VHH binders against Adducin-related protein C1289.14. Designs and how they scored, part 29

Target 1, 324 residues: Adducin-related protein C1289.14, of Schizosaccharomyces pombe (q7lky2)
Amino acid sequence: MLSKKFTPLSLKNAAKCINNSLRSTYAITGVNLTRGLATNSKVDPKTYAPKPEFSSIAVREMLRKSCLHEFTDEEVATRIELAAAYRLFGLEHWNENILNHLTAKVEEPDGTASFLINPYGLRYGEITASSLIKVDEDGNIKHPGVTGDVFGINRAGYVIHSAIHRARPDVKSIMHNHYPYAAGVSCVKHGFLELAQTSHQSGPVTYHDYHGIVVDKGEQKSLAEDIANKDILILRNHGIITAAESVGAAYYLMYQFLAATEIQTHASANALGDMNNLFIPNNKLVEKTFDVTREKHFSGAKYGIKELSAYMRLLDDLDSSYRT
Below, E stands for the ipSAE of ESMFold2; O stands for the ipSAE of OpenDDE; V2 stands for 0.75 times the mean of E and O plus 0.25 times the DockQ between their complexes.

## First folded at step 21 (VHH; framework vhh_7ocj_1)

Design kk3 (from ii1 with G109D; at its last look DockQ between E and O 0.72; V2 from the best seeds 0.00; counts 0 for: pae E 2.9 > 2)
Fold by ESMFold2, look of step 21:
Order: C-alpha cells, then sequence, then structure tokens
Structure kk3 (fold): chain B 324 residues (1-324), chain A 124 residues (1-124)
C-alpha cells in the first residue's frame, strides 16, 4: 500500500468482511421459538442504525435535497467553495473524524455578517453546499441547512472561529485542524522554521499558548490579540489555524503550511536531533520568495484561486455532490 | 538601506546595569530572529542572547540569568537588559538578525544582517 487512504485492494478486503457479516446475520435470523426471549420484529440489515434518524438512508435523503435557491448568488458560491474545502480535507485525512471545523463568512443583504460551518454529525466527505449551517457571530443558527433539524453545530468548536472572525473583518475563511506534523511543531519551543522553499510561502506565523480544551471569553480575547494581522496561528500543544481573505486562500495556505511542518519534522529527524546539522536558507531569500508568491501573485491570480479551482475539478471527477 | 543600529552602551561600574537597544530598518523585522553577540579584544565573537520569532529565548552560559532579551515588533527594536555587570562583560556588543538556527552553538553560517556594535565597558 502506497498511502494511508483506502485502496481498491483494501476496499475489496472490507467488502469481503461485510459479506461474511451478512452471511452470519442471515444465519442467525431467528425463528422465534420462545416469545419471551425474542420479539417477532427483526432488525433490518439494510436500514439499521444505532439511531434511525442517523441512518445512511435518512441522511442520504436529506443530503440529496438542495436549499441553494434560498440564498444569494454570492452565498451559494461561498457554500460551494467551503463544501469543496471540507471534501478536500477529508481526502487528505486532515479531518479528525467529525470533530473539527472550517468556517466562511457571508454578507447578508442587510449588511450584517453570518458564518457557515459543518453540521456536527456529518463526515467531511458528506458535506454539501446545502448541508452547511449558517450562524451568527455567537453561534445562533440563522439557517439550519438541509440536515440542521437533525445535526446542529458544535458550539465549543465554533468558539475559536468566532473569536477570530470578530477581530478580523478582512478574513473570510478560517480553517483549523490537529494534523500531526503541525501539532508536533506546536509542541517545540523553537517553533516553526522556514527550512525549505515550500515553507517560505507561509510568512510570519503567530503563537497562542494552550489553556485547555475549553476556550472561555478571556482566552477568546487573547487568541484574537495573538493572531494580530497574520494569516497563521499556531496553537501551542494543540494545532493550527489559517485565516484568509477567501476560502481558496485559507485552504491553500493550510496545504502549504502542513507540508512545511512535515518538511521541518523530516529535516529535524535527518539532523539526528541536532540543529547544528541543518543547512538553513538566507532569511532575505525567504522574504523575497514570500513576496513573489503571496503578495505579487506570481501565479497570475490571487493566492488560492487557481489551486482551489484545480482541486474542485478533481472533486468533480470523484463525486460532485458537494455542489448540491 | 538595511540598518541595525545599536545604542545604550557606555561606561558602567561593576554591579551596575545597562540597557542596549538595536533599532532595525530597511527589512521586515517580523521575519527574523534577533540576537546579541559580543567580542572582546583578541577573542572570538560569542552569543550573548537570542530571541526567536516564537518568543523562545536563548542565552550564552556566561549570562547566568543576569541578562534579558526582548523585542518590540511595533518599534522594530530588540533590547538587551544587562544587570549585575562585571569587568568580564567588557566588549563590543553586536546586534544580529537571521534564521533561528544561526543562533545555535557551533554555527558559523552567514548571518543576514549585523550591526556596527556598541562598546560596553565595565570598571571595577
Amino acid sequence: as target 1 above (324 residues)
Amino acid sequence: QVQLVESGGGLVQAGGSLRLSCAASGFKFDWYAMGWYRQAPGKQRELVAAIYRSGYTRYGDFVKGRFTISRGNAKNTVYLQMNSLSVEDTAVYYCAAGHEVLFEDKRSDYFDYWGQGTQVTVSS
């Protein structure tokens, strides 16, 4: 196997296991010989779920619906982009099952801001534009999407996003995860090191000290102060945040930064734990590289636009349902 | 025109204190780790203190808690508070800017920027 993702061969092994389970289930299908021991009702193997409203059939029915006609063209575009970002996080395994969140800001017709976030209970791979829940800054639901009557939001997970959105009106999208290489860098006193060319696109990063799993109002203020005017916040002993002017920019910055933390991890290991064994770039060249790639838009479009577009075409080839 | 300009040096009696400043201009200060080196006549330049962009600080062994490095990104300035000075601290003190790794022991790699130095003289 060449990746941590399921392969066709790995999927075939899983299918064989499922088939064996189905044979066992049908073999145990009970004729009720003693009424007191079993009911006449049978578990339906095709529809069973631990809770019926969470079943594959129930959830798929909701996800086939679209509510996009209810929104402005600009909100629809933002919903499609954010849903794509969720799907891409899922493909890269940057998600932690259903626990973390990506947000995007939408402007309401009355000039107020609202925010899109995933329903708590869907995998990133199940997210559609219509499934995204719209909330106000405080996390109160303004539009539940097509699944929000079953799945709400994780308010605890939203707190970090709301703190930054309040402090940074220029930010449209905030993305967060605990990717192991980035979390590892967050645990190192020296912090992030721009060791290779890939790393030089990140720019200066900022840091926020770990205060536990619950983010109270005091920490929300310090979190906003710590990110300042930068695009990347390292949450010490925790993970990272990207904050950017567009969904594409936040996504591609995450892509570049996660790769950069992996490079630092490999370089540190190859240095045998001794920083004196590292070649380092000249910082003047690091700054120049950032200017060319990020500020001057060397690609010919704003950062993240071409990159998100290319990966949306990949998603369309695989499963375009995120557009629903 | 990139400049690192040290100030705050001078003559001080043993046991006294001195605060060095290094004003940076002509480059993006936030992009660099900053530090102080010193050089006495006939000796090699040695690390006094460094402050990384992460806020992590590193000191030469001889400092023994007497000095504190800090940086003010809003003013593009790095500071060295020097307390309990002794005659052995007499040297020219230089401000340096570069990648964090350059401030590790046993590095001889090229620094991006150096200041011209400020004389610190401690009399007994």
Scores: ipSAE 0.457, ipTM 0.773, lowest interface PAE 2.9, mean pLDDT 84
Fold by OpenDDE, look of step 21:
Structure kk3 (fold): chain B 324 residues (1-324), chain A 124 residues (1-124)
Amino acid sequence: as target 1 above (324 residues)
Amino acid sequence: QVQLVESGGGLVQAGGSLRLSCAASGFKFDWYAMGWYRQAPGKQRELVAAIYRSGYTRYGDFVKGRFTISRGNAKNTVYLQMNSLSVEDTAVYYCAAGHEVLFEDKRSDYFDYWGQGTQVTVSS
């Protein structure tokens, strides 16, 4: 029954004495800072570029334009896919600066082959379908796109692509980069190793010796011989090439191979300098994995189609300007 | 069926040469590094030479530049050119296929495929 009467302690109103401290209005005498005569500096800090034609303003103006109405539906599709691949390379930081190249074959109405390549000077994140330059087998510009007249192409880089495209009519797209992990693999004698399931999806790789940056006719022949019927070419002391039947396929191979080279790097580091610390899969399992993922179209479509499509949707969410 | 078939072995005089061949079939050759091992009577199997998929080659210490491993232009064949043979080179020579990492002495038993071997006899 005991009704303990909790008496409400009357918290007294402590009167906060608002001391009116006299803010002395020091009249800050407005020193009329004489607006120094804005010397009409010839350089506008907001728009300056080392070359005006490569300025943000100039490049943006070019990239707002579309020339897609000039091409067949097939070429338009190829341009959009290739532009997407460039944007994806940029997002993943697979490209070295403004260097490297992705190419795609275009069949002309007359039955001849042309090739799409990037303007030399655009960031990969700036590439649009209309910005891509169409060239012949020798690298002559057939159509400059909306930027090619200003930027041109890297002919030296195209020589490698041209050699492979000539040797491999089955190849529609070639992708090349110097991704550090992959370049690292290209610098070691044992080369690429089949260590993980990711690596097995890339398929057999081939190698080409380093001859410097200049590709002569002799080297073109050797490149063609070395790639043979393989989809992955490791350029020793240089970088990687993927060659495939579609832009999506080439992108897929690049994705898998670069991931595999990262795995190899991590595995090697964790092995602590002793190869005996590595788990080595039986090559029968490597073959089986390859057969399931590549030969039997495990995805329900040709490899690269679903992959590129998925990441095109990502690009659409981020910046759909690559389609222009 | 997977097969590694060695050939080219036989009797040779000291200072002579032999060329061994290994014909591979029944597996995807492009996935495999290839090598030659030898086993003399009463001795352990030892690496003679290996060639990786990259084309990198390695040799046993006893080879001292006398032997050369190569992949032939013919599909799925590996060769071992042996020069300046000595009595100490007498052994059964085996062709092996496997991962590059397996071509270490400690992992010789973990190769994917082995040939039956070919006898090399060097007479004094």
Scores: ipSAE 0.656, ipTM 0.830, lowest interface PAE 0.8, mean pLDDT 89
ESMFold2 (binder alone), look of step 21: mean pLDDT 82; pTM 0.846

Design kk4 (from ii1 with G98D; at its last look DockQ between E and O 0.43; V2 from the best seeds 0.00; counts 0 for: pae E 6.9 > 2)
Fold by OpenDDE, look of step 21:
Structure kk4 (fold): chain B 324 residues (1-324), chain A 124 residues (1-124)
Amino acid sequence: as target 1 above (324 residues)
Amino acid sequence: QVQLVESGGGLVQAGGSLRLSCAASGFKFDWYAMGWYRQAPGKQRELVAAIYRSGYTRYGDFVKGRFTISRGNAKNTVYLQMNSLSVEDTAVYYCAADHEVLFEDKRSGYFDYWGQGTQVTVSS
């Protein structure tokens, strides 16, 4: 029964004495800072670029334009896919600065082959379908797109692509980069190691020796010989090439291979300088995995189709301007 | 049918050079390491050189930089350039193919496929 009467302790109103401290209004005498004559500086800090034609304003203006109405549906599709690939490379930081190249073959109505390549000077994140430049087998511009007249192409870079495209009519797209992990693999004698399942999906890799930046006719021939019928070419002391039947396929191969090179790098680091600390799968198992994932179309579609499509949806969510 | 066909052997004088070739067919060449072995009369077969899929190479101790193994991807061919030959290099040279194994201790002398061999004779 014991009704313990909890008496409400009357918390007394402590009167906070608001001491009115006299803020002395020091009249800050308005020193009339004489507006120094804005010398009409010839340079606008908001818009300045080392070259006006490469300014943000100029480039944005170009990239708002579309020339897709000038091309066949097939070419438009190829341009959109290739532009997507460029954007994806940019997102993943697979490209070296404004260098490297992704190309795609376009069949002209007359049966000849043309090739799409990036303007030399755009960031990969800026590439649009209309910005891509169409060239012939020798790298002559057939159609400049919306930016090609200003930026042009890197002919030296195209020479490698041209050589492979000539040698491999089955190849629709070639992708090249200098991704650090992959370039690292290109600098060691043991080359690429098929350590993890990720690497097993890439397939056979071939190698080309380093001959410097200049590709002569002899080197073009050797490139063709070295790549043979393979989809992945490691350029020693240089970088990586993927060559495939579609833009999506080339992208897929690049994705898998670059991931594999990262794995190799990590595994090698953990091996503490001793290859005996690595688990190296038997090549029969590697081949089996390759056959299941690549040769038998494990995904239910040609490799690269679902992969590129998925990441195109990502691009659409982020910035769909690549489609223009 | 798997075939390894050696060529380029013959008679050479001491100090001379030979280039051996091995043409491979009937198997997926890209998945195999290739190698050269030799067998002299009354001696055991020994590794001369091997080249892995990655292009990594290994050589027998007796090679001492005199020989170079290489592979031609377009032709499914493996080569052995032999320089500064000596009488001691006289042997039957065999081409071999095996799934790539980086650790020699695990498969020392065991290759999946062998050629018929080519005779190399070095005269004094």
Scores: ipSAE 0.442, ipTM 0.746, lowest interface PAE 1.2, mean pLDDT 88
Fold by ESMFold2, look of step 21:
Structure kk4 (fold): chain B 324 residues (1-324), chain A 124 residues (1-124)
Amino acid sequence: as target 1 above (324 residues)
Amino acid sequence: QVQLVESGGGLVQAGGSLRLSCAASGFKFDWYAMGWYRQAPGKQRELVAAIYRSGYTRYGDFVKGRFTISRGNAKNTVYLQMNSLSVEDTAVYYCAADHEVLFEDKRSGYFDYWGQGTQVTVSS
């Protein structure tokens, strides 16, 4: 249904590339292979894909293109940062194949807000700045990126993000995953514990009860109410969401929080599952650490800026194609 | 500047109900688990109920389903609904705030904040 609502710009680009390949084949051999190409019904092990438009050849050709010249400098920067976050999630194995989503808000020249999200069908390691799809608040595609006509978005996943973006105008980026340590903490009644210094940057977390995989209008309202003005929402029996005023902040908060849930898992195991065996930090000290590191620019820059920048240099060393 | 102010105590007939409230100020309420303890003359202070930041609750064994703890984070207030009261429930009831692991242990020695208490007296 998404494909019928949008123009097929991505399909046009893929079809053009495929057509050029067919012409090249005819030119090289000097033989008319039109019947063979027109009846390419046999499985070719080298090129097979369940759908030709999803093939490695078609997708890689689309991902080589850039549409960044079509956007404002602010949107280009946001696209590069969000694409970097997708790549970093992939490197850390924080993604759950192609199902989870990261979003970032972009302000349009007319003052309205739009949102960037991954095409539903790409791995996080394939995401580029130009591949990100721009949608309105309701998830209608405003710009399909270089692949969006082929894949579209996961509307169910976007609804969760849009509920929070609508309730929190201050939030630029929302990130979500089911990383096992965080999902494990989401399954325990006592929830998240601020046990170590790494944990203290998270601040107070909030919780949302599991309602199944369907998100209706009532759950959208309760999601907004449950996250309130906080940065971390634990989805019980599910996973977690970070919401922050920049892509870098949302990314680094996720990094810190996932590490904190791993620490809690190890600490609880070392305590033999007995809370009496834990050294419990003073909450006033935890609050102070949070205030210093998160909201007072302790490092001389806003939270997440230096950290994302450092890891973008790592990505550049490995594969800078996210910038395309 | 930290205050925990209990209210809603008083005299009630056996079988009756009371609702205790504890208004909190001067600290970041949503950073803390909240709870109620009670102390009768000649007895040690004992956990009545705790509510964690996650929303989960713990009750003393003597409660036997009669009491319900809740919290209103928007009002910085914790509540204890007490039903089916008996004379054995007569005590001073204290509001407390701390890290939730301390409430799980029924331990009173590591708490950051305590209220002044409110008297509950059950007669008949």
Scores: ipSAE 0.052, ipTM 0.583, lowest interface PAE 6.9, mean pLDDT 82
ESMFold2 (binder alone), look of step 21: mean pLDDT 81; pTM 0.834

## First folded at step 22 (VHH; framework vhh_7ocj_1)

Design ll1 (from ii1 with G55D G60A F62S; at its last read DockQ between E and O 0.69; V2 from the best seeds 0.00; counts 0 for: pae E 2.6 > 2, unsure alone 63.4 < 65)
Fold by ESMFold2, look of step 22:
Structure ll1 (fold): chain B 324 residues (1-324), chain A 124 residues (1-124)
Amino acid sequence: as target 1 above (324 residues)
Amino acid sequence: QVQLVESGGGLVQAGGSLRLSCAASGFKFDWYAMGWYRQAPGKQRELVAAIYRSDYTRYADSVKGRFTISRGNAKNTVYLQMNSLSVEDTAVYYCAAGHEVLFEDKRSGYFDYWGQGTQVTVSS
């Protein structure tokens, strides 16, 4: 039996409870009903939301809370890193409003694996380490985070991530977006081309055909087969996925690959749409460039670690609340 | 050492079929588009078929509908299924590896790697 705490009826009851709590909060602020004062039930232009439990004041109150004390040091670190990645995707506009997802694996004390994912209803810019929802491989909620009583997960969106995590125990983090240059490359028959030095740092790519928003069991199997042991999967007519051994590696691989697709787009345009006008690299140099920058810890640390660290400092300068 | 080794050539009657294989070793197969070229005596080497890393395929007009290229990345092998063969298909068939753009270019000497060739002879 799956958890009754997270059934549709359980979620509905939780939403009702939260709504009643928010009404009590509004009464304290003086713009809502208060004891001993005349009620003001008029729409407040500063706080109105289509549903009170989704309001700025309700969500901000939840996001102030931390549940990090409940988790191992490893999980806390992973939550902070993944929350940072969500913030960076939002800052770069690599997200599609509140859709799509990034995941990271955590090892439980009993040796089993769990997975972190964003609550469905928060912008990437609102994600905190405590807001991340922990699920099992099937998407059943194991820990709702600080907002999970109001927001669950997008189960349809999680299916792609779970298919890869099941097939690739070496992968810690999976990231996805529809960035226009990468989505554009996903729409052309020749696919991704090795054109400039930046392009060569991404490594070989794999491809998966688009079958629509819903991913059934057959597509889950073919998706796992298509990515194989590689780090980049181009979803034709859709977007891309990076899969890597750390959050930092998955993030920086996405960064590098998106830049490479932008180079390809500009190079193709400058070539006047004729591939015969392109200068191409020597493939031996392409392979060597990849080997030097990826497998040798060329930067003095594992791929993605210094890069994520640098961008976390950028986030800290802007808004460090992802660490909550 | 890099090797492209063609096999599956031979003598076949007109209307028959052959399947060519090209086994690759000594380089990172997944980084390359693969293709087949052919050269008959006294003629220029010409593209027969190519398959890109994206699995996009291209064919010469003279073989379209009769030949099928495929690749097995796990086995580092590219294949050419040749059906409805005619005497005009008689040639040495060469496997080639290179950047996708080179299969858009008519200059065969720019590929990174070539096989030694396998003879296909179609009798009437």
Scores: ipSAE 0.563, ipTM 0.824, lowest interface PAE 2.0, mean pLDDT 84
Fold by OpenDDE, last read:
Formats: sequence, C-alpha cells, structure tokens
Structure ll1 (fold): chain B 324 residues (1-324), chain A 124 residues (1-124)
Amino acid sequence: as target 1 above (324 residues)
Amino acid sequence: QVQLVESGGGLVQAGGSLRLSCAASGFKFDWYAMGWYRQAPGKQRELVAAIYRSDYTRYADSVKGRFTISRGNAKNTVYLQMNSLSVEDTAVYYCAAGHEVLFEDKRSGYFDYWGQGTQVTVSS
C-alpha cells in the first residue's frame, strides 16, 4: 500500500555573472608534425600483379608491338583472321578462361607447314595477330610473336591440334573449347541429336572417348582415326573440336554447332525428362537441310567467309587492335 | 534406290549362334542411327537392339548379354551377333534406319527405312 509523497524540490535562480577574463597566453608549442616517413611500400596498388611480367603494364607493352612485317602476306592474313576468331570467341564467352585453343596452318616458303596458336596466359580479348605464336608440328616454337617468350604455349592442348592437322591436310584451322552446352552433349550416351534446322547445318559429328589429358602420341593416332573425314569431333566428357578448310569455316562451324548444343539443352529441359515429348524431324529432311546449306554454297561464298567477314567488321567497330 | 538388305538368318538349334547383317545403300549413313527389330508370329514388332551415331548401344532386356549390335568396318553395314539363342528368339528380324529418338518404344513406327526382314528360327 505504502503511498510515499512526491516532494517538489525548488527551482532557485542563482544568476551570478563572474566575468574573470583570464587571458591565458596558451603558447602555441609548434608540434613538429614529424611527417612519419611513409615507408615507401615497394608495392604499387595501381599496378601490382602477382607476377610483374603478367601485369597490365607489361602485357600492354608487349601488345603494342607488331612483328607482322616479318611474315608473308599469306601468313599475315591468317594471323589476322585467327586473331579475329579468338576475339569473337572471347566476346561470346566460348572459351574457358585462358584455356582452349584455336590453330591455323601456315605454309612456309620451303613448303613445310607451321601452325599458329595463342600464348598461354592472355585473355582471348587481348589476342592480336602479332601475339600469336608460330610452332612446328611437334609444338616447338618457330616464332614467339610478341608474347611467346613470356607466356609460351600450352603443349598439352596443342597435342590434339597437331594430331588432327597431321591426319587432315585438307584442314587449315582447328578450334577447341569446353563450352558448357557442348560439353554437356559430350557427357550423354546418345550424343548430339538432330533436333532443329540449326542442328542440321553443322553436319555429321564423330566421337572420341575420354582418355584424360592428351599427352601421348598413341592418343594422337586414335584422335586421327576417330575424326576421320568429319569436321566436328566430340570429345566425350571433355568438349568439342571443329576442323575446317579455313579459319572462317572453322569459326562458323563452331558457331552453328554450339547453337545446336544450346538448342538440344533447351529442348531437353522442356521435354521434362521424356524424350517422347520431342518433335523429331525426319532424317531425310535433316540430310536435305545440310545439303542445301553446306554443300551448295548457300551463302554465295565459301563456307564461313561471309560470316567471319561480317564479324570482323564488328570487331573493327569495337576494337581493331586484333589486326596488329 | 534406298535399300536395307538383311542377311544371315536361318535355322539354328537352341544354344546356337547367328550373325545377322544389314547392308544399307542409297542414303547417307552418317545421319542415321541403326537398329534391329523382330516380329514373332502373333506378336507385335519389338526393338531388339540399336546403335546410335554416338556408338551408344541399346538392347531389349530379353537379349541383354546375349546379343551384340555393331557397325562394320565397311561403311553402311550393321551387324547383330546373336548368341545363346532360344526358341523365344524365333522371329523375322528387321533392320531399321532413323533418328536416334525413334528407337524409343513409342516411336517405332516412324523410321525412315526398313529392311524386308530375315527369318530366324530356333529349334528346341
């Protein structure tokens, strides 16, 4: 119960004015701000790279250089086309990081064949005609370009290309990637399916079993046997290869095939796990479509020439540095 | 003219073996999966084995472990090696060419090409 009381203690006013002007002359002791010697950290945050030779500064310096004056007109043309193909792969994100390879054959003045390949370490968007490395059939560097002395080549990757180039003298360019949709096709037993008009244009495919990373000459023979006379090789559990008579042909074949693998992926997804939900074209129509689009020069030019040319113009509009 | 010509059929005793051949002509083999069907008297035609362009092989459960489908070294030929034959394997065997997806049970009627068939008879 106990109620105890709110006593109102009082507000009193006391005003007093005490004025005292104590002029305390605070002596401004000059704090010598000892500029702490900023320990000049040897690391420049603006330019630092894990390895200086791979820094933005170093790579840009390399790529400013041109060695095209050292080569025949034919090689220069091939270098420019191949560089364009690399840039296009990069734009479309067809490459796995800095991996995968596009190669092109170059005929030397003595009648021997050399091959162009990318430096191992450049982004595809950085590739220039002069950055491409020229190698012999065994992967020995004949000319490092402007970057090869620093980056070198991926020898393991080249083994596949070398095998096919040796087996197929009709092939001028080989392109390889691990594009997820295509790799997906490589991981299923039924393989590539002719599901849409786009699919029919790429042509017949061949298959090669997965044996791990290709480093052996024995594997080269099996690759050659498996690709036979076809232009598309599916490496099971790995990726795909296009092989063709020109850089443009190899590029456009890759475009068509990758598009086809995307279609297969989407169709399969929409089929909800039941193959009976797919509309299947008659194989006569598949063959007819291929014949009309590929064998009869449907574009009015050699396969891939108009297509590569069109997209080289795009590259010129975006960044023409691939030409140097 | 497009033709699928089966051969290798005949009379065999139970436990015996036969090798069927299908020779294709008049079309581009590169576009086609190949397979074998059989039809016994009074029964529906059924898939026996298929080989896709990927070299993937499919078998009916009744023939798994006994039959092997393969492509020949010669272009445009498919084989069916039949081992441990039984009286239940007696049928007319047909070679078929078509899209891979057609070798599913629900699509058996839409093949591009069929052979005339070869008789296989297994006696007890």
Scores: ipSAE 0.776, ipTM 0.894, lowest interface PAE 0.6, mean pLDDT 90
ESMFold2 (binder alone), look of step 22: mean pLDDT 81; pTM 0.829
OpenDDE, look of step 22: ipSAE 0.019; ipTM 0.291
ESMFold2, fold request of step 23: ipSAE 0.452, 0.510, 0.499; ipTM 0.782, 0.808, 0.802
ESMFold2 (binder alone), fold request of step 23: mean pLDDT 80, 80, 80; pTM 0.823, 0.824, 0.821
OpenDDE, fold request of step 23: ipSAE 0.723, 0.751, 0.597; ipTM 0.867, 0.884, 0.814
ESMFold2, last read: ipSAE 0.472, 0.351, 0.469; ipTM 0.793, 0.731, 0.790
ESMFold2 (binder alone), last read: mean pLDDT 80, 78, 80; pTM 0.822, 0.815, 0.822
OpenDDE, last read: ipSAE 0.776, 0.706; ipTM 0.895, 0.857

Design ll2 (from ii1 with G60A F62S; at its last look DockQ between E and O 0.54; V2 from the best seeds 0.00; counts 0 for: pae E 3.8 > 2)
Fold by ESMFold2, look of step 22:
Structure ll2 (fold): chain B 324 residues (1-324), chain A 124 residues (1-124)
Amino acid sequence: as target 1 above (324 residues)
Amino acid sequence: QVQLVESGGGLVQAGGSLRLSCAASGFKFDWYAMGWYRQAPGKQRELVAAIYRSGYTRYADSVKGRFTISRGNAKNTVYLQMNSLSVEDTAVYYCAAGHEVLFEDKRSGYFDYWGQGTQVTVSS
């Protein structure tokens, strides 16, 4: 699982893309000596962007700033963890460009809940703890972070997260993507199959029927009903959601489940159109594997905590700027 | 201890209906696909219907349109509604629990759990 996803060459290329330098240009034309500053008489290839506020220079200026001193210790920790998850999703290519979203709940000092989400317009690889936008349940911005006035949030994407956060006060973090193997599994009637050991850690999954791009109030209620008290929701013909009590748990569950859907895809293809070509796991052993790994914390810590911590060290080796 | 207990069998005249129930205990019901098999005297045990954890259902060709499988996870029970019964439906009906793929396997009868069976007899 590790060797395919985190090869040194792939990670080195991602790190090189992140380290671009800010540039500025000054020019003086012989015709107008009184200007004192550069003239904008032609496109500057080093700074051009389709819209100036989205340019590399403008965005990197915002991202070098930190607003973490404005927040509680709990919120700072949550921002760092969620930013790490965004970076990891980007490295794994679990995002659809700038789409899909990860959220995390923050308890305000007055006891109310707020939610963190990515600015709509940043790549996952650009996310920092300070760039995360804080919103209320309805998606109204409570704190824009360092980029939120330029990018805002994808309100349509947030509605799915909000519906589940409202229904599940035990959930700290919700993660969603359209990863092709998981989306493919969402398109088949038999659904997810626990075929290999990796699949055994997923536990029971739930399903929600496709209702189109828009999520109205009725669908928000049915989303909540369909996920119930479970951790994985398959959105038929769409993608998947993980929901968990920590960012680490939601992230690592996504990691395991996406690998499991890829395994199912390959196993199903290798069956050559005949189900008798599949070895069927003993379901009692599948249940025991889940119990040991997920419910009994065989690692000595709650699910996802050591795993997120390990991958945060990987990120620190590559580029620790997500902590800003 | 794990138990699957079928009920609702009995004698019925052709054209009639029966509803079978299978109450499950001693295992995590939501972790299993559920199904019904039947065995007539001198015949091999055959799949009648299955319901997956996803809600997807499968039926033998001989019962399509007449039988309906459902499950109540809150009650740990799987049901088989049997309508338009004929003498060919006479058999012992067994409840089974297992992985979804086992209900696809033509040679499969190797489920994690089986019930003791309930007799259904259809008279002309």
Scores: ipSAE 0.362, ipTM 0.731, lowest interface PAE 3.8, mean pLDDT 83
Fold by OpenDDE, look of step 22:
Structure ll2 (fold): chain B 324 residues (1-324), chain A 124 residues (1-124)
Amino acid sequence: as target 1 above (324 residues)
Amino acid sequence: QVQLVESGGGLVQAGGSLRLSCAASGFKFDWYAMGWYRQAPGKQRELVAAIYRSGYTRYADSVKGRFTISRGNAKNTVYLQMNSLSVEDTAVYYCAAGHEVLFEDKRSGYFDYWGQGTQVTVSS
C-alpha cells in the first residue's frame, strides 16, 4: 500500500519579485491644521456680563478698594455721609434705577469747592465712600474714586446740581429723584399741599417749569432763579430736589417731603375726588409746626443730623461697606 | 401784626381799567395762596381770582379773559389787573390769604387773613 511520499513542494521562491515600486512617500505634509482652536470663548454663565467691565466680579473687585487715605478728614466724613444717603435711597427705593443724583460739596485745602457725585452705573446699594467721584463746578472729574474711570458721571444730571450749587453757597448737599408720589405732585397745577403734620416740616416749596430733559446750561439761570432761597424745588413733570446745609439735612428733608407727597396722594384718593372731604389745616398751624420742627430745632441737633445718624447705624447693622 | 392792605380801587367808566394791589405783612407770605374776592351790594361774597403757591391761577367765569391775578417778585404783594370793566363789576374787593383748597368755591370764607376791602365803582 504505496505510501506515496507527497514531496512538500518548496514554497521558497515566490519571495522575489516585489519590485521597488517608488513609494513616492508623498510626505503628507501633515498640514497641522492647527485648527486655530477658535477659543470658543464660551460664555461663562457664572461670570457673564453684557460688558465685562460691568460684571459682578469686576465691580466687586473695584469696590473692595479704598482711596480714603488720599483725602482730608472732612472729605472722608462727607464721603461716608453721602454714601450712606445713597444706600438709604436704595433701601427706600427712592431712586429710579441707576439714575438720579445726590451731591455734596467738599471744600478743598486751596479754598475752592469740589463736589461728590455717584458713578453712573452703580446701583445705589453698591455705592461706597471711595466710589464717589469728585468733580469741579463744571463736572470735570478731579478724582475718579475707585470706580469712576470705568463708569464716569452723568454730566447731564449734574447740570441741575451745578446750577443750584453755584447759586446757593449755603447749600452743601443736593438730592434729586423722581419718586412717583413726588413726581405726581409735580404734575398737578395746585402742586404740593399742606395736609398733614408731616407735610409742615418740609417748609416752603418752589417750582420750575418743564423744559424737557435738563441738558442745557442755559437752563441753569432759570433754575437758580426759581429755587431762590428755598430748600425744596419741584421740577414740574419731572421730580423734586432738596437742597440743604448738610447731607443729613438734605436727606431728612427728602424723607419728610416724600412722606408728605405720599400722604397727599392717599388723602386725595380717600377724598373720592371731592376736596370738601379733606380736613384742611390752617396755615397758622402749618407755620407753627414748621417753626417748632425746623427753626427751633427741637430735636436737640441740627436738622437731619440725628436722623441720618440713626439710619447710618441701621446701615452698619445691614452692610457697613458704604464706609470704605 | 398781620396786615393785608388793598389799594387801587375807585371810580372808573365802563370799558376802563383798574389795577388793585394788596400789600401783605406780618406773616410768611410764601406759605399762602392769595386771592381776590368781591361783594356787591345785596350779593354774597364771591371769588374773583386766586393764585396758588405753585403759580396756578383760577378765575371766576365772569372775569375770565378780563382780569389777571399776579404776585409781585420784590414785595409781598398780589395784584389784580382789571380790564374791560362793566357796571356788574362794581363791588368791594377783598384780598385774602389762605390754603389753596380754601379757594375752591365750596370753601370760601375760611381764610387765615382778610383785607378791609377797596371799593370799585364802574359807571355807565
Scores: ipSAE 0.511, ipTM 0.797, lowest interface PAE 1.1, mean pLDDT 89
ESMFold2 (binder alone), look of step 22: mean pLDDT 82; pTM 0.840

